# Designs tried in a protein design chat: VHH binders against o59646. Part 36

Target 1, 363 residues: o59646
Amino acid sequence: MKNPKFTENQKEIEKEEFEFLQKLNFIIKESLELFNTNLKNSMKFINYITLPIIMASIESKSFNPFSEIIEKHIAFILNSKMNSLGYKFLPLGYSSDLTYENDNSIIHIDIKTANLENPSDFKDTVPLGINQSSYPGVLDCKIRGKNIKADCKKIKVYPNIPTTYNNKLTITNALLFIYPDYKEIIDEIREDYIAIRELISINLKDILTPIEGSLEEFLNYKPSNEKKRLEPILDNIVRGYFIHDKLRHEFSENVEKDLEEFEKKIIGIAKKLKEREIKPVAILSISIPNGELAPHYDDEIVSGKSWGSSFRYHYKKSGNSVFKGLDNKASRAVFLHINKEYLPVLKKYFDPITVYELTEKRL
Short names: E, the ipSAE of ESMFold2; O, the ipSAE of OpenDDE; V2, 0.75 times the mean of E and O plus 0.25 times the DockQ between their complexes.

## First folded at step 22 (VHH; framework vhh_nb_b201)

Design aa5 (at its last look DockQ between E and O 0.01; V2 from the best seeds 0.00; counts 0 for: pae E 17.1 > 2, placed apart)
Fold by OpenDDE, look of step 22:
Structure aa5 (fold): chain B 363 residues (1-363), chain A 119 residues (1-119)
Amino acid sequence: as target 1 above (363 residues)
Amino acid sequence: QVQLQESGGGLVQAGGSLRLSCAASGFTFSRYDMGWYRQAPGKEREFVAVIYSGGDTYYADSVKGRFTISRDNAKNTVYLQMNSLKPEDTAVYYCAAWGYKGSVWTDYWGQGTQVTVSS
């Protein structure tokens, strides 16, 4: 149960959190143009980026091929801007993506990415790792499908980061970047990639000449905790051929022709990716409650699927505000950027969230 | 009632200077962050500069080195000294305040002042 009364100290903590939220808002807003420019620079090399992305997506998981690039650009920009504002970069081990220090606080910024077509990461809740909050989440001690409940009042999901570092207050903010889903584009060539790997596999005798033993025995070797040796070798050959322009004369003419055709397909996919929107459809900034604000957010910060290794910050659609402050009026979350083209979809999930513009307004 | 009133805008030649002022009332000025935004015709409103309650300043890259934000808490006024003005700086400039009102984080905005830089 939420304590109906919060202390003056808790109010002061919240004030600091909101102040930082505002500062971060300025930084991100000011940096959007630079961010976009930097993204374009990376895209000049899209032909070299595409194949590794395809290789990484072989398991058919929902994947944004540009997520890593975007995250790195954001990290760079934030580091530069935070430094200019007098914050010191301060890595503290297994903590948020970015950590900074000023005179009165240790600031954690976690960069989160989500796909628009996979709303599990932003619908109704945002996931929090144990390194992304100082607030102990409520542990759900229910067994799904069974009428078994344990008393977990004494046990919560305890994060790695404390509420304070010595005399410095922990401030944690999450930047959620929502991206379009590019799965359909990647799926277009997945089968072709698989076919190419198979083709290379059956022709490995042209590439590898065993000195001792049999090639088959060599390729089928399986280290105790690893995949068969064949798999990394195949990936290596693919990289050698398509990225490093090696091994061009190591295959038969027929095989070479097939590899060339696949290369054309990769270029085609790169073009398709480039033509699509690579910018986030939305950027959401969320001030994560400091643990000293417990138990006011106990009903909102609860363990999720990982049962103690992670938790989620739940926002309720019912009421006047989501990600509410202690007074149930102010929001801890604001949209810093919205692509209006996706506004109908965003409204479906974020209708109660405030958009940061000239005036605060709901979507 | 909270009020933010901008002044100091006008027409200036490229390379010239202007100083904008924003007079604030209706809240504890010293506890609020103060900033400037601008909006050019056909463009979105963009960040220009902020001076935090603690005195730290932050500038957009486009104005860094040319603009200076300052505040006088005794006068409840925030200033934007704009030097080496360019035609690209032409916009309506808005004063903004951010702070904690009781237990609620709040923002306030002025009506804006026109700055026109001629080539």
Scores: ipSAE 0.000, ipTM 0.201, lowest interface PAE 15.4, mean pLDDT 81
Fold by ESMFold2, look of step 22:
Structure aa5 (fold): chain B 363 residues (1-363), chain A 119 residues (1-119)
Amino acid sequence: as target 1 above (363 residues)
Amino acid sequence: QVQLQESGGGLVQAGGSLRLSCAASGFTFSRYDMGWYRQAPGKEREFVAVIYSGGDTYYADSVKGRFTISRDNAKNTVYLQMNSLKPEDTAVYYCAAWGYKGSVWTDYWGQGTQVTVSS
């Protein structure tokens, strides 16, 4: 329908959202050198955590401790910089990663991480929880990829964050960090780790002798889940041997040789993880439309499944993610950083790529 | 059951004035944007004016400075004051309402009132 048009109040909301986006982009872009230095320094500890990473991966789970490090340091930077700009931190802010206020606004910033191998987590979209938006999403009528044609497209799913609070405008942003997949490095050694656990399991009796029958009773005790009982014992021996330098020379010579070969593989994996560095492939800053802007973003903010309690903001669906009520066609999704090594891959996923430039002026 | 009932149309000389009214019922009037469209014979409906629930107004270029839209939320009525009328303003004028009914974006339309401007 040609009408309704943006109200003057809706245009003011978009101007405030755009102004904050510029402030946030300046803060993050200015701070990138410190961020990168701190991440690089953290890699000095990779030698000490590689075996725990391998052990956590045996259940076909991707384990990436770098995601948490990224989020922690971005939160540190934002807390420091936002206070200097007159924003007060709000610890009880609707479960947002970071919530701030000033006289006019309540600011919600959520830090998102995505794996470059999972483009559905970052390509032209950002996932949102019900605590990460104030914009009601249009119900997604698809089930298992089948388009269910009904008037369910008119149904709105309401999030928990209000559009205003105590006469202050709610502004919501996402910072999306795309990083390389570290799973392939861990998968290289996963089979070897499983083999070492089996080797230890087979040889338990060789290094554990009964003292007064209590050891035999322990080994023969069978709780209702016998498989789970043995895993903690094997993991304990692995930690004792490789991390704490215990149990050395308590296995047969052939077993000790296999354990020492695995130790060399752990060192090799740690070296590969260190060389990969914690450097994002790209950093995107995304302004999430306020709910008072409905219905203007109904095509872009969609709830999940038939009864979704989550949303996606498809920020490229109607062009390159513009502030629809502003004449300048400013982008709501802006790249703050691109690792040039990955530019060819990024061009496969993004067209165009809008990059933020520092103005040299403080906002 | 939603109803939009236009009134105040008629015949007027060029340069004259008319005031259209639209009485609304069956929805929460104060939460809806209200507007006027017009349709001359053989043409598609054309936007004239809108007044948002918050009071902001917007006009088509062809009527700016001559027409004024207003609303009275106590009477559930929207008005179109038409001044300096021209023969090209001759049309059926339709009242319209836009808003959410529950979770559903909805539009409603009146049956129209004839405005004829003689040369």
Scores: ipSAE 0.000, ipTM 0.205, lowest interface PAE 17.1, mean pLDDT 77
ESMFold2 (binder alone), look of step 22: mean pLDDT 91; pTM 0.915

Design aa6 (at its last read DockQ between E and O 0.01; V2 from the best seeds 0.00; counts 0 for: pae O 2.2 > 2, placed apart)
Fold by OpenDDE, fold request of step 25:
Structure aa6 (fold): chain B 363 residues (1-363), chain A 119 residues (1-119)
Amino acid sequence: as target 1 above (363 residues)
Amino acid sequence: QVQLQESGGGLVQAGGSLRLSCAASGFTFSRYAMGWYRQAPGKEREFVAVIYSGGDTNYADSVKGRFTISRDNAKNTVYLQMNSLKPEDTAVYYCAAWGYEGSVWTDYWGQGTQVTVSS
């Protein structure tokens, strides 16, 4: 069935979306040098965040320590420039990272960061939370591997963000920053860190003494939805020793030697991180369709990894135009920056983005 | 071939006015934001003004109220009306176009035109 022709209203909505996209792109592009400079400034202090990075790496594989830094720098830049364009900063609940308003629109900007070696966040799709889009995602009511299906065509992944706020059009955008991989650097020291934790654990008697009851019972205490007391105790000892320098000489001489060696390793890791010169491999600006453009993007915007609780904007679909506007001409996604050294890798992940022919000619 | 050709620069006395023009060719003019940068001797290139496809404008604080950017899509031309010029406005002024082709950001730059404001 020929997808019903888009309405004039839908065209107008898209026009507004693209107009804002242009403004946003300009702001970001103009500010890239500043951003890079600011990022470098933050990186001067990488030695102070190296241990936290190492510690966090045990808890989450998806942890990107630079995400926060990038997000804040971008927020600063946007907040500094958006007002001059008539957009007022408007923090909202259940919204994207940054929200603004003018007379006609409420703007949502989601800042996304992704590691090049972890393409789950950018490969084939742009993940969207329920606070990052106004477009209802298509829900597939089937259980993979089972002959269980339901007709849920009427049930969408409905986001928290409405298509309009008090007759102001909702405009939603995502800024995706792709960074080079640095996981291997952290992987070099992870096992050493684990060993150090164990070492501290077996020597806790040197620093922690029971007053009442059993120390073992205390350390093994696990409240609901919490870790054993041992874990935060170890974390605090690690931070106290290596960050705050408060627990020096509290352990035996042999243990202290090991801790000192580990400290040297941390410094080495910090140096490696610094030398990696973590710069954006690519910056992608994406205009996310307003929900009023339904059903034109139903094939592209579907339930995400968290079934029914998130959705993804697909840009790699066989036979379909990826990130295209209603007229199938203008792209909703724009590479604002591409590191040419990584172009072959980027092409692998963004093949559907027809941009490469132009990129080859222009880059 | 993309071309941005600036004109209208020259020598003017303080308090005077100039109108710069930039004629564009080789791309879909109406889809691009157009603007001006300037570079004074020994200084970095700085933003002056931009006019977006929708007609919205933005200016550097240093020129706000004195400069006006406009565009004529039919003529593929962007203009910079510069009033109340100051010696500090002396610079090479560059016309620029900002947009994207496909999914790739594209920018074009002119060769620049000299503006000299004498005391």
Scores: ipSAE 0.792, ipTM 0.931, lowest interface PAE 0.5, mean pLDDT 89
Fold by ESMFold2, last read:
Structure aa6 (fold): chain B 363 residues (1-363), chain A 119 residues (1-119)
Amino acid sequence: as target 1 above (363 residues)
Amino acid sequence: QVQLQESGGGLVQAGGSLRLSCAASGFTFSRYAMGWYRQAPGKEREFVAVIYSGGDTNYADSVKGRFTISRDNAKNTVYLQMNSLKPEDTAVYYCAAWGYEGSVWTDYWGQGTQVTVSS
């Protein structure tokens, strides 16, 4: 049949997945005050990372400047708490960076951040890489928006993570932190930064003297599928000038004036970032089905937008993706925290039953 | 309406034993982690023990080896066996439950039961 019965082994897998979700949720919820305190301490140092944040923003449209900080603080909490539950850190390759083991299981935890203004990263779904699941994703071999399609019924997106390691059950979880959009603050200065890069580029002859060949040939060289040499040189000069106070007075007065004006804008952005309370809008804890549970979650774990190299877990509406083999039909996605100031925004993305629960259980 | 009702508290001499019980209703007991926190005079609540739905347990360092948490899913009841009691174990002990019926993680708390350990 298209919906075969759960085997006893599959039911046992789901019992283990449910209990671990419970342990993880307890640990994270118990630790929220420490997490928030650690984040506030990191923000005391925002002045030292604002220029690097601005520089990195040119490389990506989907930008959360605090994702690494968030991941490191959660990793610290988990490393501090998991040993009390009998788990020890297990450094592996081709797996989640937060990997742990005990006698019976290998735990993979992926920490994800999502921008509140990009609902495709959190609304009813969570993106996964091939190192973040053991469940093969259903593949649709078409190019969206074009009349190009292939029959690929015989293949799926296959992850790197096996369903077991040496008879230890693979358990995979995601912690999804939804944050307000910081892109508007960074976009405020992005065009100014691009203009500064152009200004430095035009005046680079003031600093670099070619020895052999033309300066233009040197700057436009692109070694080994990397950026043109101009790009890393501009990055280096920006760091030298604004972080290390090097190369000051090497440019003309007009150029120096423009660089000093941009420096004032950097300071302004740092102030705006510092004034933000770095608090999640919501924290969602997700149990990702083990691959031995196939085909029971095939409708829910599908290829991502990068054909064959990623997938998404559609936890859909809360309560729609459940532990299907357990009698209790518990949700695989659980809210651990919500910032009540954002309830009006969040109700646009979540079903009425979930919104009711968040409203009633908030206070 | 969720209810957690503790019982079994009282006065015990140092070195003695006491068993706390917590009867639960109003939620699917077998889905919830159950546990105990305590609050000594002038202190904030502190974690004592938790037992998860599958039976795994965890304890605060200060009570490891002396306290044992257990659950009876048929009776919707959680127990805390406290042995080798010390005066510093004196506190109000709160039963708690952690879990969810829908998709929102929730905790429930009892009213507490006094445990007093005398010299």
Scores: ipSAE 0.761, ipTM 0.928, lowest interface PAE 0.8, mean pLDDT 84
ESMFold2, look of step 22: ipSAE 0.695; ipTM 0.908
ESMFold2 (binder alone), look of step 22: mean pLDDT 89; pTM 0.890
OpenDDE, look of step 22: ipSAE 0.735; ipTM 0.902
ESMFold2, look of step 23: ipSAE 0.465; ipTM 0.827
ESMFold2 (binder alone), look of step 23: mean pLDDT 88; pTM 0.886
OpenDDE, look of step 23: ipSAE 0.023; ipTM 0.308
ESMFold2, fold request of step 25: ipSAE 0.697, 0.730, 0.687; ipTM 0.906, 0.918, 0.900
ESMFold2 (binder alone), fold request of step 25: mean pLDDT 89, 89, 89; pTM 0.889, 0.888, 0.889
OpenDDE, fold request of step 25: ipSAE 0.015, 0.021; ipTM 0.324, 0.377
ESMFold2, last read: ipSAE 0.712, 0.662; ipTM 0.913, 0.895
ESMFold2 (binder alone), last read: mean pLDDT 89, 89, 89; pTM 0.892, 0.893, 0.891
OpenDDE, last read: ipSAE 0.015, 0.072, 0.020; ipTM 0.290, 0.576, 0.311

## First folded at step 23 (VHH; framework vhh_nb_b201)

Design ab1 (at its last look DockQ between E and O 0.07; V2 from the best seeds 0.00; counts 0 for: pae O 5.6 > 2, placed apart)
Fold by ESMFold2, look of step 23:
Structure ab1 (fold): chain B 363 residues (1-363), chain A 119 residues (1-119)
Amino acid sequence: as target 1 above (363 residues)
Amino acid sequence: QVQLQESGGGLVQAGGSLRLSCAASGFTFSRYAMGWYRQAPGKEREFVAVIYSGGDTNYADSVKGRFTISRDNAKNTVYLQMNSLKPEDTAVYYCAAWGYEGTVWTDYWGQGTQVTVSS
């Protein structure tokens, strides 16, 4: 694999990508106080969202319960600030979460959150969907752990986003927010929640009487291959009881006592979540190479776990990924914020050069 | 060793003009956005203007149409041309730079220059 000379067009593309990265970094860095203020305001309402967070967490222990709140506050900041730079909001289907245009460019920005305890989501790499890049990824057709390999060099992982839209250059960026794990707080109550669902399940006859057939047959019916009717009914009863104050006193007194004790635990968890203060561990800003820059980033943009339905951008595969066609050789991945309280933990994941910069520079 | 040195401040009558300069050293000037902030007594430091490395500019609403930011990369210098000055523009004006040499976004600040607009 050789590194051919950059064309003049490719150099111009990288100049535009670098200029946008600088604008984006300025906007986000200068807006962090506003972001923190807005997030604190959302946290005033934690008592109303704690149960939904617990219910959503049952599928994955690595779930970040605040990811949508974080993404929406950053999207608000971007929407407020991008107009001042001459970019207009441009809603497109099948594109990144945030898409903007000016006379020369179509901008795609994806906001990602990562759990500090799951380093595969942020360590030296960032996952990308097919709507989040214009660079065709290398399709790696080997089977790990076996001597089986196909020659896939004629085929790539092809994204949905073109390299240009009617002569406007596609520019693609990711903002990666690394947050602490909330597992300890959520795990305190997850098993209690599972127990409450079971308690409701075995006492359903108190509140649910079928007109025909047995209750067991009704509950075991599967409208699809994945889920019995029981599961949606339990979730609905939980929402009715705890959010809407319905179904109170429809169960026996012993069941009602257990439900009321669980409600007190929800309040306790909400207090712990509020006191944790949801501050980012780190914020990383990433310029994703445009597809016209192929083949210069082929070693860095490869197929993800799904064999052609996603990519990974390895922004530190052999050291920092840089704007390879620019004389300045600036990094394509930039730390905008580091919470110094987490620096010892972050030293486990970042190379010695990066650790030195984080220790010695004002952030 | 990074240095940002402002000059060109002073006393001027309302309606007058003033040109601030900021000479920069110790970093790769062409890679940085350059700008101006100001702080009046008892108030928070506020954004005035920024010019990005490619020449694009942005201004606070309070100065649009009156102030113009520019840069000379050969001289490592950024300028703020201030026209139609008002007493409300009285403040210490700070030069600032934003960018990175390695992988960490960094900002640098000058010591400031006083601008006083008399009625």
Scores: ipSAE 0.701, ipTM 0.904, lowest interface PAE 1.2, mean pLDDT 84
Fold by OpenDDE, look of step 23:
Structure ab1 (fold): chain B 363 residues (1-363), chain A 119 residues (1-119)
Amino acid sequence: as target 1 above (363 residues)
Amino acid sequence: QVQLQESGGGLVQAGGSLRLSCAASGFTFSRYAMGWYRQAPGKEREFVAVIYSGGDTNYADSVKGRFTISRDNAKNTVYLQMNSLKPEDTAVYYCAAWGYEGTVWTDYWGQGTQVTVSS
């Protein structure tokens, strides 16, 4: 179906979106040096944060060890810069990671990190939550390819974010940081940590001797809404031993030897992490269409797997995900920064690559 | 040598107008965003207005509708027309520039000019 022509009002909306993109580009360019410097400062403490990173990695196989650090730093920098440009920080609850206000718009910025080796997170689409878009997605009345009802049609799934706030235009931008893959480093130590948990579990009675009279009951107690109480207990013991040095004499000699070996491994991993330069492969800005631009992007914004609790924006689909009416801009997805060393790799996923420097360029 | 020189400040009565100018030299003016900040006694420096290299503008809410920022690239000068001035506008006003010099992002600041609005 030939996409309907944009109305004058819709063109104006895209103009506002584009102008914000330009501002964001400026902010990011100005902040790159500061961002990198701040990351270096954090890395001075890598030895203290390595174990928590390992512990946090247990739930996700694609865990980026620096994701939280990156997100916090960039959030801080963006807040400062946005304020300097006259924007007010505006926390709205069920909204994007960062929300700002000026006289004409409410701006939502979502910060995301991706691994270079996981192209599903950045190549063609970006995942969004219901609080990260004002554009209704499309939900199929199908489960695993089968219609639930024969007469069921595609329905719109509406996000938390309105198209306007008190006559202020909603602008949403996803800021994606692509980093090298750390899987080899994290996988190595993750398995060792799991083994340590198991080891501690076997010796738990020795460690918790002071509560022996109620120990069995304590260990077997399962609150109705909690799946596993053992894991948090094990993690607590790990922290007591490695971070606070309070449990060094509570283990048998053999177990202590194993724990000491693990400690050496932690130090090794910290060293490996420190030796790697924490610079982004690329920073990608994705301007999410305002809902008032419907139905121009209906085939590009779809509901996710959880019955409308998530969305995906397909910004590379059929070449139509562009700022229409604005001098035929090539894409709503624009690289604000590229590490040139990775340009050959990026070209495998993106062709062409549109970047903002002083002016828009194609690489 | 990079220079930003502010002028046009002074004493004005409430409701009056002033026009500030900032003459720039030592860098490619047309490639830089130009802006104005101000600092009142005992307060932090605050954003007033910015004009980007492309000509787009942004203002602080406190000055919107009263102040207008403009630039003349031929003269390497940025202006701040201040109308309907209030005592609350009393501050040292600073000119600032942001942009790329070659491949390096740079920022520059003027020395400031005093604006005093009497009640």
Scores: ipSAE 0.023, ipTM 0.289, lowest interface PAE 5.6, mean pLDDT 83
ESMFold2 (binder alone), look of step 23: mean pLDDT 88; pTM 0.886

